# Designs tried in a protein design chat: VH-VL binders against Thioredoxin-like protein AAED1, chloroplastic. Part 19

Target 1, 196 residues: Thioredoxin-like protein AAED1, chloroplastic, of Arabidopsis thaliana (Mouse-ear cress) (q9zuu2)
Amino acid sequence: AITGASSGAGIGKGTADSLDTVKVLDLRGNEIPISDLWKDRKAVVAFARHFGCVLCRKRAAYLAEKKDVMDASGVALVLIGPGSIDQANTFVEQTKFKGEVYADPNHASYEALEFVSGVSVTFTPKAAMKILESYMEGYRQDWKLSFMKDTVERGGWQQGGILVAGPGKDNISYIRKDKEAGDDPPVEEILKACCA
Below, E stands for the ipSAE of ESMFold2; O stands for the ipSAE of OpenDDE; V2 stands for 0.75 times the mean of E and O plus 0.25 times the DockQ between their complexes.

## First folded at step 11 (VH-VL; framework fv_ifinatamab)

Design d3 (from c4 with heavy chain E99Q L102T G106D, light chain D49G; at its last look DockQ between E and O 0.05; V2 from the best seeds 0.00; counts 0 for: pae E 11.5 > 2, placed apart)
Fold by ESMFold2, look of step 11:
Structure d3 (fold): chain C 196 residues (1-196), chain A 123 residues (1-123), chain B 106 residues (1-106)
Amino acid sequence: as target 1 above (196 residues)
Amino acid sequence: QVQLVQSGAEVKKPGSSVKVSCKASGGTFSYYAMHWVRQAPGQGLEWMGYIIPIFGTAYYNEKFKGRVTITADESTSTAYMELSSLRSEDTAVYYCARQTYTFKSDSSYFDYWGQGTLVTVSS
Amino acid sequence: EIVLTQSPATLSLSPGERATLSCRASQSVSYMHWYQQKPGQAPRPLIYGASNRATGIPARFSGSGSGTDFTLTISSLEPEDFAVYYCQQYSSYPLTFGQGTKVEIK
């Protein structure tokens, strides 16, 4: 029996085991075991498609709007993106994201979590409409980051997801794997998993 | 710098179709929304729709009820607008216009325009 | 659909005079843009975001307004300013233009 806290996701020890050897980079280039991000505290971890993605920037902003609720519950807000430390630092500079940001240049966390990939799920008509809607709300795509060689070569067609985990390395209570670009859960679902 | 060059004037019969081209040079084509705007003789401006070439999807003014098709060819940096089932009231100058691209949404205006293509629909 | 109504339809003025052009929206809009068009030419951008001058536009052009009421002001008309002026909104689809205000020599 696998314990879980939310709808729309499968969770359990198998997911935590797949992350045992995964490391990410902080903005200074230090390697951090990914489970350290929720070892001593609960965290909401958003996995971006890539650092230039307008839909991922919109998701980051709507999660950041709930940072006060997360802080009051002792929950950290974390974003992980595929790509280099330079790409991660550019993301932080451009978005002013209030949570922690880490880079996963080898896509190790994405592979371990088996997030969806492929051009057909990235450039759907629905995703194009969501991109336009995000532009109307003031968000912008960084096309240089979106189409940098490293982004394309290392899986620029990658989808992400959201994970709620901790305290404790094995304590994963919620995971959502995006089916396509812009597949956002209702924010209430995330808050229920982290903070209710 | 950025330049938009459109195809030449056309004379068409009612019921036929026309395809106007707009070739971009001097800047990046794929990332900017390319709009089509028409102007009947002595009249104002009417928005028809746009495409963002990298996404390949077009967005239309519903007024044209599927008579308009907007496409883009990234390899030639050229946008196209095709208007079918032509009527005499479709006589107009047709412009392509590039939307700006900035982080500030209040800055989404048309910064470069093609020279215009006169389409005359007469019997 | 948001209808933009410009007034007056024609302003007949002399060089050096102040021109005030009005654009009224049928619903509140967040963004208003202004374009200038001379005979036989494509429009060119003038004002964006209600009050910001586009690149290379001289200081005598200014824009103001919010909600449903917007104005374009030319503080002292120059000979090259006699043209048609259009307002344009991008707050909802379809995008719409005003019908134009012609500024002509008296």
Scores: ipSAE 0.006, ipTM 0.470, lowest interface PAE 11.5, mean pLDDT 82
Fold by OpenDDE, look of step 11:
Structure d3 (fold): chain C 196 residues (1-196), chain A 123 residues (1-123), chain B 106 residues (1-106)
Amino acid sequence: as target 1 above (196 residues)
Amino acid sequence: QVQLVQSGAEVKKPGSSVKVSCKASGGTFSYYAMHWVRQAPGQGLEWMGYIIPIFGTAYYNEKFKGRVTITADESTSTAYMELSSLRSEDTAVYYCARQTYTFKSDSSYFDYWGQGTLVTVSS
Amino acid sequence: EIVLTQSPATLSLSPGERATLSCRASQSVSYMHWYQQKPGQAPRPLIYGASNRATGIPARFSGSGSGTDFTLTISSLEPEDFAVYYCQQYSSYPLTFGQGTKVEIK
């Protein structure tokens, strides 16, 4: 199959419990329990491979295009990346992403959600095409961020996904784990999950 | 606007080879996969394979069992499809078609087509 | 390979009538597209991603469906809509097309 995207209508209690122990950093360096991000509100949470990733940036952009719909529904748009606070700030500066951005330098959320990692899942023919198309559309990879120590240590091969959760820490209504770089769902699928 | 212009009609003998060209204009040739699709007279559409010019990597429908070779020349923005060991059943209109990808819908489809090249195989 | 079966083979209608075309896949597909082909012409994109109109396609064309069942609808046929319509899947290789539905004038 070209696109074997698996979307789930939720996660198990075990995963939710694991997430309760995970903390992320806001742009100011404050430690925040990740579950607090959707404790009192519904949130669309995009997990980036890293803050320099061109495909992640494009995903952020197409989600941001729907922010008005999300706002109208009282849904927060959140992006989490596995880099440092500085990388997160750089991401915001470069992309002007209008949603909330958090850093997870320890990859704790990625581990909790069991996102996949590996070279083989990053550089696929499909991913390559999507990267090229992204460039054609004006998006760019930040290679400096890509070569940061923490990214390099993971080889830049960490994959992300999309989560829709809240209100309520255990109320995870949608999860899609990326099988490979650029494994994006239709935006309508996300809107259906968060805002329908 | 993107245009795909194919080479002219061909008449070939069984056992021979044919090479059809598809020249792209109005876009970036290197970054888009170019596909080949054929249509026998009065029949449906059959996918043959594709190439990503910048990578030079081609993929084929196994049905053709190595008879098909797809190449691309980035300098001229031209894709080629060569079909060898021609048979009467290979008589068809051959189309090149550009693949595009829409991120929002996560969809790849053929957005532009060549005008087609008739290849007639007859003894 | 994924086999796409279109129905009916031929649809005879008059201008102004509603046309409903079906495409059934032998297995679940994530990406279904529709193309229109007129005599002597190359196919052109009509609907992509099951429900998105390609550039320049009139609003009278719509697509729906998921999994194995997809539908193309023409709300009110115009004279220029009489053509052959193909569904195509891009979920797995080899890429495949339906056998086509001919929409002809009654």
Scores: ipSAE 0.017, ipTM 0.595, lowest interface PAE 6.2, mean pLDDT 90
ESMFold2 (binder alone), look of step 11: mean pLDDT 92; pTM 0.950

Design d4 (from c4 with heavy chain L102T, light chain Y31N D49G; at its last look DockQ between E and O 0.16; V2 from the best seeds 0.00; counts 0 for: pae O 6.0 > 2, placed apart)
Fold by ESMFold2, look of step 11:
Parts: sequence; structure tokens; C-alpha cells
Structure d4 (fold): chain C 196 residues (1-196), chain A 123 residues (1-123), chain B 106 residues (1-106)
Amino acid sequence: as target 1 above (196 residues)
Amino acid sequence: QVQLVQSGAEVKKPGSSVKVSCKASGGTFSYYAMHWVRQAPGQGLEWMGYIIPIFGTAYYNEKFKGRVTITADESTSTAYMELSSLRSEDTAVYYCARETYTFKSGSSYFDYWGQGTLVTVSS
Amino acid sequence: EIVLTQSPATLSLSPGERATLSCRASQSVSNMHWYQQKPGQAPRPLIYGASNRATGIPARFSGSGSGTDFTLTISSLEPEDFAVYYCQQYSSYPLTFGQGTKVEIK
């Protein structure tokens, strides 16, 4: 299995096979096979820790700053978060995120991609400093979303990542699994993988 | 400017406990990890663990796990380290040290230190 | 646990001389720092990230190295520089310090 940060053709079909039965929800609650998000187009897919997380909201914003570059290259910007469609809609309303947003309330994509989880990679000294920086830049934690029981039990220790995939269900060309909360790649790394 | 002021020296008997305080002023307390480091007389520095006040989470050097408890009180901007079942080998100066992260370099290091608290363990 | 070995244990030098202090790690480290400790005082940060001077540290202090081998250089010793110097790694827990190099007047 693919673990840690990687890019290029070596990511392989094994990751795509892991996603074969995974579905996510659009904002209206319709089930969508996750591979449909990139079967007919390339997509940059960001996987949030949870919809209330200030660090994930900052990542969403920096990816959205490059949406025009992605659009010019025919690349979709997608965000997936663990939680309900109500939490996803709240995220969109609060952040004005310009990409597509999907919910994964069962954490199925996170389990299939084997994203990192744990208290020791969530509540770190670096994460605290990055939260402080993000807050000073105007980003805000949503405390209602952060303290919902499902978020605490299943999403509070969960890390995310970034995937570049498509066109084609099996075509995953880049995956980066966050090692800890706030483990952001430079946006240029993502643009190189999707758009140049 | 950030300042860390520790509680005064203590003399303890073997088998007892000690609780050292570290009061922060001049900066944000809750987001900075506060570490504890000790130095036996004439010896080097030994890391004991940290707490992040905003998370309420502590992490301990395994050598001390089970004997050390690190806590913080955000309302007073004070961190505490309690060491139990004291032995003569625990005689040392105990320092609190604040961790900072440099966004340009991606480095974490200890930018401010308390003045130290001598704990003497003797019969 | 990453062991840091400093050499020499003691440097006996005169003011104006160049001091070269070594720190060798048992494994590759990415976050090596240096602290200065004068008698009766807490350590203070000197160099962070192998080569960056901490706030207020004079230009005569410089750091270099990568992987397992790191060096602190004091280009021209001043009387206030006679102290103990510790390297410290922050690449993995537990955080560890070298045993120290004492720079003393000859």
C-alpha cells in the first residue's frame, strides 16, 4: 500500500482498488462513487480532518486561491470531509469555498486510503503554533462542529491528505498522507502534480 | 518580552513528591508547549516532557512516565511539574522552557527558559 | 533514542582564539540546536536549525552541519563566551541533549 507522501506514476492501481466500493455524499445527500469524482476529468481532492478544523479551512483557502490555474488546465478542485451533509453545507456557508464539497460520514475513504490517525499526531506543539498563526490570519475554528460527538469520536484524531487523480477511475497520480495536523505541502507541489 | 518565573528551591525527603510552578508573562501562554528539563549537579540536561495548555495534553519522557505529571492553568498562565516517589538521584535544578516554531525555517526550539528551581532530595 | 556526543569535553582557549565545537548524532537529525549555559544560569538559545542565530546572538557565533555531524564555531572568543555549550535534537522523542562542551580560559 501507498504510505506517506508520494507523487508520480508509482502510486499505482492498489490505491485505486482500495477505493472501488467507496461512496461519498454530495451536498444534497446523493451517494456518489468516489472514483466518479475523477473518472471523466482530473481532480485535486483535499481530505479534511473535519469540517470545523481551522487548519483544514486554511488549506482549503490556499488551494482555492489556485482554482483559476486548475480551471485553465481542466482540473476540478474537490474537498471531502468526514461528517454529515449538514456539516459540509455549514463549511461551505462559512468559508465560501469555490470548489466541490462532499461528505464521507462513514470515514470510508479515509479508511481505504489509510490516512494517519492518533492523538500523538493531532495535539502537537507544531499544530498549536499553526492554529495560532491561522487564527491571526483571520481563519476560525467552528466550535459547534469541533465538539459534535461524531467529530470527537471518529474525526478528532483523524488526519487527511491530498489526492490528484483522473481522468479514469484507476488513474491516481499523486497522493500525500498528512503526518500530523497541519502538515501542508507547498501549493506548487500540488500544481506540478495536476497542472503542469 | 516573555518571562518565565519559577517557584523557589525545595528540600524533600525520599519517597515524597514535589510540585514546581512556572508562571509565564509577556506573551501568549495557551498555544505554546511548555517543556520541563532537569539538570543534576555538575551534569547535563535531561528532557522530562511537555504540556500544551490550549489542548490540555501532556507528553512524557518514558523514563519518568508514571512518576511525573505536567499540568497547566490557563487562568493564571502557570505550568506545573509534579515528580513523585522522589529519590536522591532526583536532586537537580528543574527548568521550564517554552517551545517556539519558526515558520520560515520550520524549526522548533526553546526560546525562553525559567530561572530554574533547585530540588534537593535528602534523608 | 538519539544520542548526541559532543567533543571535546573541554576546550581551553584564550580570548581572541577560534573555538570549534562538535556534536555527533547516533542517527541523522534534521533539527539540531545549540544552547549556551553560564554558571548559575539557565541555558539560552544560541543557534537553531543547525545554522540560524537566535535573537540577539552576535555574528561571531555560527553553526553548520547536517545528517549526523554538526559544528558550532565561535570565530573570536570574548570573555563572556567562556561557558558550557549543549547541542540538542528535536527530530524525535525523547528530546535529547549532548553532554556539553566546556569552553574555559587557558
Scores: ipSAE 0.257, ipTM 0.716, lowest interface PAE 3.6, mean pLDDT 86
Fold by OpenDDE, look of step 11:
Structure d4 (fold): chain C 196 residues (1-196), chain A 123 residues (1-123), chain B 106 residues (1-106)
Amino acid sequence: as target 1 above (196 residues)
Amino acid sequence: QVQLVQSGAEVKKPGSSVKVSCKASGGTFSYYAMHWVRQAPGQGLEWMGYIIPIFGTAYYNEKFKGRVTITADESTSTAYMELSSLRSEDTAVYYCARETYTFKSGSSYFDYWGQGTLVTVSS
Amino acid sequence: EIVLTQSPATLSLSPGERATLSCRASQSVSNMHWYQQKPGQAPRPLIYGASNRATGIPARFSGSGSGTDFTLTISSLEPEDFAVYYCQQYSSYPLTFGQGTKVEIK
């Protein structure tokens, strides 16, 4: 099926400034300015639809497989989800994600980055196929997380994306916004952006 | 391994219909889109449409819309392509092809093909 | 629809020589694939996602390109490589193929 693939590009200072006002939570509940995540280092930041999303988990796993390449380049792997701290912790427990995980329960980063949201962009035939393939590959969605209040309040329709940023708060060199669920970029594209 | 086995050659009159089958084995039929592609003698490849068996939803090349019907039977792991109002220009080898998606490339491509079915339309 | 133009139409080479095949799209393409077809056979996947070899494809085959320009390269032609090669885009519907490049023995 056709993916809404678009090449990543840098974003303007305006978006970076908007992000500079955004706080995310680490696994311990500490507020962290999101821009601090790439202030002194380069980072690959994956924005999940929610912490229970099977496609997000698959994406996370594939990115994690490239962590050695990222580490060799001094690049941090970061995952941000729109759920609670508890959801984030559950995600880590279940997936054993090797990167850093942060929660954005207010969806502030998603708004700042203008990620799309909607039922029509979540449940597409293509997305459904990708979900099924993910299950065939052994990945699972956490339905409990999927039905939590904060996820439901957004209808579970929030989309994510991939960001490559830093060093420097305003140094956003790559952004790919998911057009629909499962709209994953080629992993080589990410590696080129972060680690070439 | 995955195999796609198509029905045998057909000879049809103009104005008639033909239905070609494609039976899949060695994989999960329901979760993969099955495409149909035809090739006129000595010509290139032309995409006709596809179906996702589990959904039963088919998508068509507008060029064929109205004349082509793609269906799937999950119980037998068989996809079908029916082409109506046949013309001499419809003489071609018709292929079914399975679509797969790879995260690494972010791409979907046809990983397995049927052996092809020759449909000859002649008066 | 996206029109794919392959060049050359025919490529006459000897075993051991390098083959370079071009596929140009009428607009930017996110997903380009290459298929090999031998006489009397169905196409088989060769390269997917512009640069990834399909399962079982020898290392002498490589793909490159982005946007509107894509290339298939055979570093050293083997006798079994003489065939027709098609590029195919999966960026937008309808899916389309190039007209093919025939690699024939000189």
Scores: ipSAE 0.018, ipTM 0.617, lowest interface PAE 6.0, mean pLDDT 89
ESMFold2 (binder alone), look of step 11: mean pLDDT 92; pTM 0.946

Design d5 (from c4 with heavy chain E99L L102S S108Y, light chain D49G; at its last look DockQ between E and O 0.11; V2 from the best seeds 0.00; counts 0 for: pae O 7.3 > 2, grease 19 > 18.9, SAP .579 > .496, placed apart)
Fold by OpenDDE, look of step 11:
Structure d5 (fold): chain C 196 residues (1-196), chain A 123 residues (1-123), chain B 106 residues (1-106)
Amino acid sequence: as target 1 above (196 residues)
Amino acid sequence: QVQLVQSGAEVKKPGSSVKVSCKASGGTFSYYAMHWVRQAPGQGLEWMGYIIPIFGTAYYNEKFKGRVTITADESTSTAYMELSSLRSEDTAVYYCARLTYSFKSGSYYFDYWGQGTLVTVSS
Amino acid sequence: EIVLTQSPATLSLSPGERATLSCRASQSVSYMHWYQQKPGQAPRPLIYGASNRATGIPARFSGSGSGTDFTLTISSLEPEDFAVYYCQQYSSYPLTFGQGTKVEIK
């Protein structure tokens, strides 16, 4: 059974409090409280499975396509991955992602948000099809990143999600936890949450 | 050079199952989708499904979804196709075919094929 | 599913002649490929991405087309070219093949 996957208009204060203790790393290696990312601004935060994930890259791309709408609304686009700073930098170099990118090598934010992890939720026939479609659309998996120690230690099975939060550390207005790899919500749902 | 070597011919009774193997050599197995295609005698080619070994997930032609199981063993670089509830109409040569991606064309195509396995279903 | 219709069903020609094979899709396809199959053998890739020759394929083979109409051309038939040719689409699942065109010696 797939557990932990949910979508809704917010998370409990307990989860927000847990997030307040989480630090992520910017591309320069500076520790940033994750809640600071939406403390003074609204943000769309995409949590990647890992920085080499083709489906994550596709997600990043379709979000980035709406960055102008987000910018017009004063909403920041943020991507967080569970890899190292080097992986994050590689991701930016390869994808030219226009949003902000942060690394969470300890998976602290993923744990706080209770994102699911497991082989059964990562590799499904649906996910496989989406992977192939992604390749057909020109996206690529970085296998080197996929097999790095921090990714392997999680088996590459960590799932992500999408968060819309701020302004205010406790103002989490939208959370969608991925049920499986490639479980992307319609972009309009995100825009409604962040920018309506 | 990549080679796909399939198991030998099979003769089966109606209602039984057959499992055909396809062993890959000369290249990476885990990252390439292995497809199965069959060809009835004197007929065209029919796509059955595929698996990506590293993911262990398969996708099937709905026509076969209830009867076909595609698996892969990365340790032996071998893909398998099992077809159950065999019928006389299942008599065919079954092929494994590797899917590759061409960056030049931006397309996927079958670059290597097994030699085929004849499965005969007869009472 | 996308239905691929090849024409003609059989093409009878002599060595040295030009062969033109057609493949029509029931809907627009992004990726069309051609395979050659000789009796008792597995299919082998001939043309991929509508116009690219697979490894080892002679220059006399060429492919063209887009959308719903694709063509395989053999400029001058060699004895070894007499075979069945299949078009195949990879635009949508289920993957489908044409019914084949048999190029036979006249």
Scores: ipSAE 0.014, ipTM 0.600, lowest interface PAE 7.3, mean pLDDT 89
Fold by ESMFold2, look of step 11:
Structure d5 (fold): chain C 196 residues (1-196), chain A 123 residues (1-123), chain B 106 residues (1-106)
Amino acid sequence: as target 1 above (196 residues)
Amino acid sequence: QVQLVQSGAEVKKPGSSVKVSCKASGGTFSYYAMHWVRQAPGQGLEWMGYIIPIFGTAYYNEKFKGRVTITADESTSTAYMELSSLRSEDTAVYYCARLTYSFKSGSYYFDYWGQGTLVTVSS
Amino acid sequence: EIVLTQSPATLSLSPGERATLSCRASQSVSYMHWYQQKPGQAPRPLIYGASNRATGIPARFSGSGSGTDFTLTISSLEPEDFAVYYCQQYSSYPLTFGQGTKVEIK
């Protein structure tokens, strides 16, 4: 439960190379090379723990509150979740998230980016208090999505992160790998990385 | 105001077990880690372990060699600590203490403590 | 395991005097926390995150330090401040406390 963040340092071409063969699914089921999400524009890409996660839903909402700043800077807001297209569509319907949403059902982007996984970084005192804070602000866990087979077996202990990349496939200027569930940077840190 | 109220003093024989309760009121129970700390007569504080009630997850100080079990009941807002195979060295006041996280400072500390439960192990 | 060593073991002072309590960690810690315990009572929080006062703690209490060396200062002792003070770390498990410094009336 004692945690220190060890993320926030930018990684360039080495990280981009790890993503060369990674594809994600749009909401219609089309395969998209992940680097296409930022090849022609800068993007803030949030990687959720899973589509039912209350902590990820709060993060998505906080980023979306700054979408007008991102739009003014020509920056896209993107969310990727480790699940099915159906789970992604449920997320969009329930949250009304204003950014783009993609699914990564085989967790390929998470593996390539080496995001943290494990029970010991999921069930921490900090995560519990962040969940309470999120509930008091009106966010809710979707328990059906949280206990779906794919969520439990392949993504239940999975952590996410935030990536700022583009324009250009190799142009990754910021990556933050969450050290534990609920490991949010201040939103101002993301805005400085994307929107100067 | 948060209050933590513990069960009463106990006298035990070596080799037996004891289960101490800690009932929380006046605040959120399930989202705060509840720790157990003991204090032998005239001595300092020794950490035993904790539980996070909402997760049902308990963590233990290895010093107790698997003799300690920590549980929580969300419906009654009560945490429990059971210590088995009691020895005379286990004579102490046992405290429950609530851990809070300060998002402002980025650090943890114990903001509320129970009144303590004296357990005496005597043969 | 991180060992916390407090000094002095006992500090005999009069009301109005300045008290300085030291806590040294066996290895670097991110933060130090301080608790006050009066006879027959449970500990209560004083200082968290090395320098932040807990709710209701008067300004005469202050904390400082980093790395391995931390200090609790009571600028002008009041009669209610005579107690035992413990430092505590949450940098790694197991969580550990110092052995305590007793501040007593001279």
Scores: ipSAE 0.092, ipTM 0.632, lowest interface PAE 5.3, mean pLDDT 86
ESMFold2 (binder alone), look of step 11: mean pLDDT 92; pTM 0.937

Design d6 (from c4 with heavy chain E99V L102T F103Y, light chain D49G Y93W; at its last look DockQ between E and O 0.06; V2 from the best seeds 0.00; counts 0 for: pae E 17.0 > 2, SAP .514 > .496, placed apart)
Fold by ESMFold2, look of step 11:
Structure d6 (fold): chain C 196 residues (1-196), chain A 123 residues (1-123), chain B 106 residues (1-106)
Amino acid sequence: as target 1 above (196 residues)
Amino acid sequence: QVQLVQSGAEVKKPGSSVKVSCKASGGTFSYYAMHWVRQAPGQGLEWMGYIIPIFGTAYYNEKFKGRVTITADESTSTAYMELSSLRSEDTAVYYCARVTYTYKSGSSYFDYWGQGTLVTVSS
Amino acid sequence: EIVLTQSPATLSLSPGERATLSCRASQSVSYMHWYQQKPGQAPRPLIYGASNRATGIPARFSGSGSGTDFTLTISSLEPEDFAVYYCQQYSSWPLTFGQGTKVEIK
C-alpha cells in the first residue's frame, strides 16, 4: 500500500472544500484566497518546502522553462512557499523565477492539502545526492533561509507538492504530494495534466 | 570540524603517473563532493574535477579528461586523484577541497582545503 | 567556459590604505567567490556569493558586484593581508578562477 502520494484521479470536492478558507500573501502583502489563483484560469501551483531549498529552486527553474507552453495554453505558473513576504521576495531576486510567487507563513495550504513532513524524509541519501546534482547544475541553497528559526520551527522538514487546478475554484484535476525531499515528477507528467 | 590531510610531496619522471591522497576527518565524507585544484609555480588556480564518494561518480574538467582519474574510498574517508602521462607542465601543488553548503545567498564555496601536495615532474 | 580577468595584476600599498580588486567575467555569473592565498599556504575563503563574508573573516573585507563585474575591497590593509587574491565562479562547469591579484605591502 502506498501512503502520502496522490496523482490524478483521486481528487474530490473534499480537497477543494479544505482550501475554502485558505489565504496566501502576494509579494506586496495582500491576502489572496488561494482558490483565486485558479478561479478564472488553469494554474500549475508548485508548493516549495521553503524558500531557501535548492531542490525547490531546481524544480521552479524546470517548470519555468515550460512557461511558454503554459502561456500558450492559458495556464499560469505559480509558486507558493512557507514563510514571509521578505523570504519570498529574496527567492524571486535570487532565482529570477518568471511565474507568480506567494507566501504562506501559517502553512495553511500545506495543512489543508496534508503534505508530508518529517526529518527522516528530509535528510535521506537520495536528497543529499539530488542536492549535489543540483549544485553541479548551478542551483544553490540559501542556507540562511533554510535554517532561519521560523523555517525550522514552522516546517523546515515540510515537504511540498504540485497542484493543477482551474478554471473554477473547485476544479482540482491533479495533485502530487512529495514523499521526500527531491521527489520530482517528470515535467512531462505536469504538462499532460495542464496543457495536453 | 572537517580536516583534509594530503599525502606527501612527490618527484616524478615524464610519462609516469602520480596518485595523491586526501583523507577527510571531522564530518560526513560520503555525501559531499571532493574537488581537486592545482597550482603551477607562480601561476593561478586550476580546477581539475570532483567526485561524489557515495555514488562513485567523478566529473572532470575536459582539459584533463583522459589523463585524470578521481576516486574515493568511503571506508577510509579518503579521496584520490591520479594524473597519468605526466609532463613537465604538470609540476604543481595539488589541493583537495570540499564544498561547504552555506546558509546565505544559496551559494557554496570551498571552505575546507588540504595542505597541498607538491608534484615535481623532471627529466 | 567562463574566463575571469582580475585587475590589477599587482597592488603595492601600505598598511592602512584601501585596496580595491576587480574581477570581470566573460559572461554573466550568479555565484562569485573570493579566496586569499598567503605564501606557502592553501587558499582561504574570504567572500562567497559576491558579498557574504566567510566564517571568521574580518569586517574590513567586503565584496560587491553582479553580472560580469565584481569587486573585493579591503577597507584598511593590515600587514597580514599581503597575499594573492583569486575570484572564482561557481555558476557554470568547468569551475574557473581568475589569474590572481597580488597585494604587496609597499
Scores: ipSAE 0.000, ipTM 0.443, lowest interface PAE 17.0, mean pLDDT 80
Fold by OpenDDE, look of step 11:
Structure d6 (fold): chain C 196 residues (1-196), chain A 123 residues (1-123), chain B 106 residues (1-106)
Amino acid sequence: as target 1 above (196 residues)
Amino acid sequence: QVQLVQSGAEVKKPGSSVKVSCKASGGTFSYYAMHWVRQAPGQGLEWMGYIIPIFGTAYYNEKFKGRVTITADESTSTAYMELSSLRSEDTAVYYCARVTYTYKSGSSYFDYWGQGTLVTVSS
Amino acid sequence: EIVLTQSPATLSLSPGERATLSCRASQSVSYMHWYQQKPGQAPRPLIYGASNRATGIPARFSGSGSGTDFTLTISSLEPEDFAVYYCQQYSSWPLTFGQGTKVEIK
């Protein structure tokens, strides 16, 4: 099945509480409670598999295309990746992503949100197709980033997802966990969650 | 603009095999899944299977129970569908159709179709 | 397999009238598409992802729906719109189509 399960459901209080203990790093290396990212504003938060992932970059791009809609709604676009601050900076330099970028080198947010991880969920025929399509569209994977120690230690098998939260630390209105690499929801679903 | 051009009409006897070709032009061939869909006269559309040329891997509708073989030749940008043990019920127009994925919709759909190939199975 | 049931089987209307076509799935579908087929021609994409118009499709065509219920709407029928319309799910294998709705001239 090529189903991208649309789970536009909020998360439980337990998950929110777990997230409240998670810190991420901004591009300057400052520790920021992840919940602060949507404490006083609504945010669309994309969790990347890693900063070199071509599918993540494509997702970032199609979200960024809707940034004007988000901005008009007072919604922040945020990307979080598992990796170092340097990797995050490299990502921004390469992609020119027009949103906020944070690093989660400890994968704390990924654990809190219980994103899936595994080789089997990364290398699927569907994922392969999407990767190829991404390349045809001009997107590229950064293999150097892909082979960084922290990425290698996780094998690059960490999956991400999309969160819509705020205003308010506990106001998580939408969460979609990727079942496999490239498991992207319709962008309209995200816009409905954040901006409708 | 992508174009899919299929081989000409076929008349076959029951029990024989037919091989239909679909040549793609105007775009990349290797990275897009090529599907086969048939339509019996006056009937709806039935999905048969697909192939990803670069991988050479084909997937089939189990309904055909191994009678269908889908192949691709990247060098000629041509996909093939072979149907064996033909029956009168196999009389249909056979279409190749390319699938594209859009991140906007998060979905794949048939964006280009061949013109169709009529296969008539008669005694 | 997911069974798609389209209704009505035939819709007889005049040019300028509004057409509403329904597609119901036997189970929840994440990805529903619509195709138009004219006599002697291959199907062509009309709506993808329930609500997105394919390239070159006029604004009079719109799609909506989620879960098991989907709708194709033609706000004002043009002479060239008289055709058979198919819904198709791309959520589960095997891929399946509805039986089609024929929009014909009254």
Scores: ipSAE 0.022, ipTM 0.598, lowest interface PAE 6.7, mean pLDDT 90
ESMFold2 (binder alone), look of step 11: mean pLDDT 90; pTM 0.933

